VHH binders against q9uj72. Designs and how they scored, part 5

Target 1, 324 residues: q9uj72
Amino acid sequence: MFCGDYVQGTIFPAPNFNPIMDAQMLGGALQGFDCDKDMLINILTQRCNAQRMMIAEAYQSMYGRDLIGDMREQLSDHFKDVMAGLMYPPPLYDAHELWHAMKGVGTDENCLIEILASRTNGEIFQMREAYCLQYSNNLQEDIYSETSGHFRDTLMNLVQGTREEGYTDPAMAAQDAMVLWEACQQKTGEHKTMLQMILCNKSYQQLRLVFQEFQNISGQDMVDAINECYDGYFQELLVAIVLCVRDKPAYFAYRLYSAIHDFGFHNKTVIRILIARSEIDLLTIRKRYKERYGKSLFHDIRNFASGHYKKALLAICAGDAEDY

## First folded at step 13 (VHH)

Design N1
Fold by ESMFold2 at other seeds, look of step 13:
Structure N1 (fold): chain B 324 residues (1-324), chain A 124 residues (1-124)
Amino acid sequence: as target 1 above (324 residues)
Amino acid sequence: EVQLVESGGGVVQPGRSLRLSCAASGFTFDDHAMHWVRQAPGKGLEWIGNIYRSGRTFYNPSLSSLVTISRDDSTNTLYLQMNSLRAEDTAIYYCAKGRSKSTYDFHYAYPDYWGKGTLVTVSS
């Protein structure tokens, strides 16, 4: 029985917060001929989401204008995406990212994996509600229609938001580990279903015992076994689940590193993770990133991004003393 | 010690113009964004506008046609020109300093120090 991890974000409620003056300064930044992009960063990256909502309300009350709309009109490219993204309530931001992952030609399966493999029961419930309210669509139905096979079945199980919590049973962990091992040996559709049901439904604490027992009986790490046994997005999703169970901040560090270095700096992924994790565990993600990859996340963003986009990302990420 | 001293206030007739000054000391004036803010009787603070070291200016949309901000870096002085004054412009006018010169200070242009203000009364 272990005490849980303590994680930290990088964005906290600002002291001495004045939403009215913030809104007036944003009015000056957005409603004139020129845009004061530095002031947008100075304000919006330095407030928590709850404070940003109060600023948006003050802005609308004073000027009769939608702050997000004004930013989308004045800003462009990735800087626009960062600044507008900061203005979404967290459940709506997840819903927004899932909607755009499935909208139009082609599905962004990596976005679906990243969000659905990592969110808690409560976060999934709120995201489903936000999706329905914003898009007048059912998230589960959209996932079903846009995906297929065991990948779909696994996402559909995750999106229910019903993972067991708080239970640990060592005898059952040994039984579950045997089921997982058999699934890697037989690879039938039935075995794939049993495997994903265990990974989606058992508590994190129970799964850590299961993974230890899996190594005992197979001599192999669970991630290595999945990579050897399965392929495609089903395999990627199963790995994401295992990594999130083991060390969720390390999973996001891996995703950021991949987005920066392996996929030609995939801006949507970098923006999404920085915004979504900024008040949850982004500081912890930074620590895992540096431990695993040698350079700080701040350093890599500074080297690969440019302009006000870079400044905004760096403001959200913040840095260690070495970065300055 | 940072000091910001506003001057040029007083009683002025409606329709007239007035220029306020702010003498700055105790920091490198040239490197900081500077702001004007006002407070009318019984009201909260109202941001008027700012000016960067480059001379770029930004104004509260509610006031932008009425005011002009300028700076003289050789004398460490910030100016607010107000035209066509009306009774509603009666307020204490404050100058304020942006926090730092460093763009890695992600609050760098946001005001963090204020003067004591100068009173402007617009009356017949």
Scores: ipSAE 0.720, ipTM 0.919, lowest interface PAE 1.3, mean pLDDT 91
Fold by ESMFold2, look of step 18:
Structure N1 (fold): chain B 324 residues (1-324), chain A 124 residues (1-124)
Amino acid sequence: as target 1 above (324 residues)
Amino acid sequence: EVQLVESGGGVVQPGRSLRLSCAASGFTFDDHAMHWVRQAPGKGLEWIGNIYRSGRTFYNPSLSSLVTISRDDSTNTLYLQMNSLRAEDTAIYYCAKGRSKSTYDFHYAYPDYWGKGTLVTVSS
């Protein structure tokens, strides 16, 4: 077996899958006088996204109705957001979250940071295609219009989806580190531009070498240096990029912990991360969460949410044996 | 050993009513959601509806005006009342049990065991 870093989700393809019968049970759950919320959870949190798409097609074929639309009509509050969110294809879910982050008065910069700092080139390409198809708008143009300054410039670089992949040049790592060090010393607009271009454009593997060389040159950790040199959403975005390069599951564990424990109502952040990472690395995120914070993510969700909303989140998260 | 034994099938004329029964044993009947499912000749499975331990019922929208599900927990018996039967209702009718009582079994109400079924033939 090859030894290396790997990640794992919590939701897998269900065995013995019958999309027609699943769709019929969802029809019964949604089209009566009362909603069978437990059956919605029993089905939709226990299928992978590809299987959910097959269920949605069967539902449309049998009832002539849009499953997402029917769930939005029958459900409310955060439970609605979880169940409807599970029915989005991944690129469209990212597009949906970005659209709503920028629509209306103000902008949800944390949503933009979380999505754009963490997604791969392929994910960004597919998200841009889904955004155009669904909203008849250009994602890059909308980001440009709704943001400003070096924060905007950094997001615009990320959304191009052109990060170098697989390439490393150990000799260049020292040069890149010197550029980052100079940017922390001088803080001009040109230095900020050079800094974000390195962080957005170099491969993850190259950046890990660069961060090691940065510490050799400066005696500082890269995140600490950014925190001391910059502020605002630009600083938060740069930190998110560095954290995703180092340990993306740990970045999401930190985001979840903050969303659960910080003041405010961060239900959308918890929902978004659990759905988006459920088939990618949510199991690994759970492990990082427990290692760093002492309590399991399952435990903290149980205390954070209530009712069917809680049941749905816990079903997506799953738990270790001691959680049950 | 879980056992589900359906009965009450047979040949009936169109327009008539029929009541099917399912005798359950080998598990705590009143802890589980119960289902009716049917399969017409040459067709796939069709979910009819379910009933929870509380008595709440949910039905396939295509069949909801024709069927009623009930349960008698004291006799461990599940019932299906069918009205205004048509030739297209000819099928094998199965009862099925939900997986478990546990709230931490996140598919606890989803059917996981079927009976052998009872044949209903609607013809004139």
Scores: ipSAE 0.613, ipTM 0.891, lowest interface PAE 2.1, mean pLDDT 91
Fold by ESMFold2, look of step 13:
Structure N1 (fold): chain B 324 residues (1-324), chain A 124 residues (1-124)
Amino acid sequence: as target 1 above (324 residues)
Amino acid sequence: EVQLVESGGGVVQPGRSLRLSCAASGFTFDDHAMHWVRQAPGKGLEWIGNIYRSGRTFYNPSLSSLVTISRDDSTNTLYLQMNSLRAEDTAIYYCAKGRSKSTYDFHYAYPDYWGKGTLVTVSS
């Protein structure tokens, strides 16, 4: 019955939920060296996150063991990442992904972009709290130390979680668009600063007006202008912000398509998006994916992954009628 | 229609063994995972274990040393062997069917239909 404008996930609370029996079946699946991977999928991909937390509590109560720990011990590779990832509360999953994006040598800038460009003020607040509690570190300080330049400055602005909400000023939209146009013309450090402050701080509703005014004065689409004017991770982050403002499910569809089809098979990106969006807008992301790329996300995942890893991803994605 | 009929229950003295049977009909038995579940008086359901069509078995860690599950696909029969029975094993024992045979049913092995159960009473 819901169509078009409504965003919707693919995972919902299961009816007739019995966390004690689920925990017993998971205990059986994980005991010893012979793991029942199918049962892990049959239970954990078919419960909402709140229900998964109740299962983990029942498991601990019955067996005195940490369910995530037991799964990490028994499982390997990408299947482990999917199943363990499903057991994180959403703010902690974002925190976990950011921690590992910055841990060790090098930084996974695409992970930072994807999370920080797309999350709401509330989601950012909750992930900062989860990060502090879990890692005894300040998320903002870690981003600052692991990144540099205007890329850093933009991430630091986003991670504050203070974007204006509900604000709309059509007269200011024209002024903001002129500032963005000038920044694309002159490309100085000061212009880059003004550009990122507009993109990070104005409300989504205001930015949509700004982008329309930018098209009116420049004759260019905002994304095309950024691509021509800037480069590197700063450019990629600015584009991600614009795409999320315009159509966040379409942004994630683009990210999934790129991850599936780009050389290197970017498993972590696929896993992260499917888990993080499963209860939010993954059904809408699927619709955008098929609408833009012709094939369903389910079809492309079926060709991207194998074994129980594939089964778990497909269970989270679910399929359109023609996939079955 | 799906039918699961448990049998072999009754009164048994502690320390003895008992084999329960479950006669299945109304579906393709050999394509489904099968389960045993029990419910002691005044308690919730307790999952005992399952068996896949391949013969692979998995058991509740609390019960794994006491029970053995087997299946005979030629007679559509599921079995539960219980040894060294104790008073706490007094319960209604149910067999249950996994939801479907299709691997694109992502609940496919999870129990979806229960039988009526058979009562086992262990008394001294």
Scores: ipSAE 0.692, ipTM 0.912, lowest interface PAE 1.5, mean pLDDT 91
Fold by ESMFold2, look of step 14:
Structure N1 (fold): chain B 324 residues (1-324), chain A 124 residues (1-124)
Amino acid sequence: as target 1 above (324 residues)
Amino acid sequence: EVQLVESGGGVVQPGRSLRLSCAASGFTFDDHAMHWVRQAPGKGLEWIGNIYRSGRTFYNPSLSSLVTISRDDSTNTLYLQMNSLRAEDTAIYYCAKGRSKSTYDFHYAYPDYWGKGTLVTVSS
């Protein structure tokens, strides 16, 4: 295979899987006033998403009921959000999170940034299809109506899912780096447009060359330059794109650290990242987290959350409880 | 060595009640969740219910009106009370042990060891 970064999740297919018995045990856990929250965790955090879908189908077949619906009825608060979230197929989970980020008073711009800056062309295509099927709405139209300015223009480019693939061109990288440098010197609307078009449309491999050339031209790191030149959600989105190009697991580690340690209620961010990355790169995210912040993600979650909510997050994180 | 020995099976008439026992040894019984599971002839496993160390019980919704699970930690014995038996309740009934005592074992209550079972035949 290619010589590249190895990434790994924390949740794998369970051996000796019996979806019928799992569904029966979930039925028992959910069918009274008293809910067996430990059994929900023991089953759902210990199956991959494909296996959870088979459990939900068995549950519907046996009891004529929607497993997600029954969990939302019986559970509350953040524990409900974790357990229900585990039951979404990945494209539908992204669509669900984007829908709720935009519906209601205001917009959750950090959710839009986190999802759209980090997803591949294929993931964006599947997410748009899921959004249309589930909500009977066009994702691009909803982003357009809920956002404005260069922030909107950048999100609209990302959501097209048409980033270039397969080419590196050092001469073009030098030209693109000069455009980025000029955009930091001249802050016209046209320069902002050219800047975001480069960041949204060039391949990851090409952008790494561009960032190296930018350093050569300016003597400055690309993230530091963006932070000095721009502000607001446009600046935050541009930084997220650059960080995802460089080291996507490190971007998510940074987002988790911020959500856990910054003032305010950031439970949705922690839940979303743990679920969405659990089968992709959450183990790699854990490594970046400890390398950068000195304590394990597991340790910080143990101090961040409580009760069954904590147990569910720790089960998804799957770290060593004795780790510091 | 973990052992689970079910008893109390046999032939019973429809409409009658039956009490099954499971004698446990080789582990600290009162630290573990315990389960009853059955398998009808030619069919797959069907989970009946469980009981935690606290005495909390949960049942398969299809069977909840017919069964009661209890435990006696002083004698390391698990019980299944079955009422109003039907021909469809003919099955091998198994006792099963939850995996561990630690709630930071995220499988802790899920069954990891099974007995040999006891046959119940409901026939008139």
Scores: ipSAE 0.674, ipTM 0.908, lowest interface PAE 1.7, mean pLDDT 90

Design N2
Fold by ESMFold2 at other seeds, look of step 14:
Structure N2 (fold): chain B 324 residues (1-324), chain A 124 residues (1-124)
Amino acid sequence: as target 1 above (324 residues)
Amino acid sequence: EVQLVESGGGVVQPGRSLRLSCAASGFTFDDHAMHWVRQAPGKGLEWIGNIYRSGRTFYNPSLSSLVTISRDDSTNTLYLQMNSLRAEDTAIYYCAKGKSKSTYDFRWAYPDYWGKGTLVTVSS
């Protein structure tokens, strides 16, 4: 019998929603030289994405203007990134983040890992369609050209969005675990390929059985084994896959902790995770964060961010239901 | 008990000016953003503008040249000055207040309580 955690976001549909009035108040907030940043926060962080789309339509209908464009003109820095990001439909937001991770010189591999290791088949399918429509480019081709080696091969497998779904096979789990153990012992290119194919293609439920059998065979936790056997972005991607299979909210809590406590507050990562998970599991991510790190995510954001940017992040983080 | 009581409505001829007031009681007036909203017969609510404790004002772009909002924190009174009135300005005019800032630092500016309104009729 399988057990799973309940997951919950922090942003829900607002009751008594009036998109016309919301759009009028945003129009007032964005007109002139001064900007009512508190009103932007009070409206946009307090509506679900579907409601924000209705507000944007009302704004266009009333004023003949693009709400995102007006916000980008009036706002700056990380506050702009939060407020504009809230206005993207979720598949387009993922596509937008991947595009900018690969655009120009260099590649933000951690963004690629975070998105592609964590999204479901359906989310990947929608993201690929949004990427093609928005950028007139093929997401898979861009990943291929911007990455290399086993890291690329693993990302290319994930981006297909074809992970197996269905009933588990305990006998195959034992066989798969032996393949993973051999891959850790031998470390050839072929063994790395076999390892990533198992991690990318088997269902989450099957992989949990595989990880249990791996512990039985090796006496070692799967993440610890990967950390000892491999390095670089390939290792980081494999760990991300395993963590997402085990406890996806805990994976995002780990990513947030790293983004807050590395050399500086890594704003792009914090913004991306808070926006992308706000209607899915951000409340659960908050709980994992406090369980693992002792201080709440809310506390750490309050200490490391400032101004209206801080207020926006806290508004996204401070949802209903549970202690933060 | 929170009360917002609008006054100054009535019949006015096109092209003239009118000043509405809103007497507030039952809460700390200074701590709240204040709003004017109107509803024409058979139409939806239309936000006119707001004013913060600091005196900063923001207006619906469609109305910004026709209206001025002010507040007198010593008398707990909100004002709406309307100029060059047209038949289209016939509506019930509502005073509204935001939440206390101490309730939610980032949620306080949006209206959460409404008066009963005062009728303005612009008729030739």
Scores: ipSAE 0.703, ipTM 0.910, lowest interface PAE 1.3, mean pLDDT 89
Fold by ESMFold2, look of step 13:
Structure N2 (fold): chain B 324 residues (1-324), chain A 124 residues (1-124)
Amino acid sequence: as target 1 above (324 residues)
Amino acid sequence: EVQLVESGGGVVQPGRSLRLSCAASGFTFDDHAMHWVRQAPGKGLEWIGNIYRSGRTFYNPSLSSLVTISRDDSTNTLYLQMNSLRAEDTAIYYCAKGKSKSTYDFRWAYPDYWGKGTLVTVSS
């Protein structure tokens, strides 16, 4: 049974929105050698993405300048990354993050996993369109060239954006669960292929039935079984898929906790998740974070970030009354 | 009870200078960012600039060479100095304040309360 209550972000359309005045105040904040970073935060974190696009348009019309470009000139480090990131339409932000994950020497596989394992068919379609328009490249071709093995095959399946929707079939779920169990025992290339095809192609509703049947057959939780059976980025991707199917806000809460507490504060991951989820489910992610880890996400960001960067992250995250 | 009262408006000849004042009461003046905004006849609101407790100022790039904002925290007064006035500077001039900085409020610098305005008419 799926929960139909709601998920909720932390950033909403501002009432009484005046994009011309916002653009004028941003112009003042960015003109000259001094920068009014507090005004940048006060405006840009307090508008939804659609409103930020209208501000950028007004800024261009009024001053003949690119707002993102002006911010990149005046800002630095992680504060720049937050403020610039807020100005991307969501599909383009995903495309931007994937492009930079694959550009140059090396690949940021955890970024690929986080985005591709968690996005819906519609989000993947829009992301592919944005990638093509922005970079004049095919996202699938870039993933293929930058990755290998079953990790590649799984990403390639996800990026098609063709997961089944609405089907549940208990007999098929039992069959699929047995295939998954066999794949954990045999570990051949063909079994890995069958496993990722099930996880990538079946609907979320069907996969929840599959995971229950897997527990019945094996006596194991699906994540525990994958961790015991596989390793490397293929294993990490399969786990991410399962976690997103079961409880996507909890998956992001886990990712944030790990990014904050594993060997310092992993800025790229925190920034990406806060921006990408701010209008979707970040409030729900906050609830899962506090339920699971005992302290609020707001508290942990306040304790590990500093300066205007911290203020911007906290403005996007928002807090419960006791956080203030 | 918060009050912002602008004064110093009136008719002035082109090329002259004018200083506007805004008397503030009912709140801790030096805890708030202060703003000047104007509205010419038949036009929308135009943000002129702001000033923080520290004395830092930021101006609409279209007006930055023509205006100066200052504040006197001992008299709770905000000032707008305008030079080389032109007919297009004819407008109602409003002062505005942000929220209390003493809260961890990510909207504190943005204007949230407005005065009634003072009319400046630039004509011969």
Scores: ipSAE 0.718, ipTM 0.915, lowest interface PAE 1.3, mean pLDDT 91

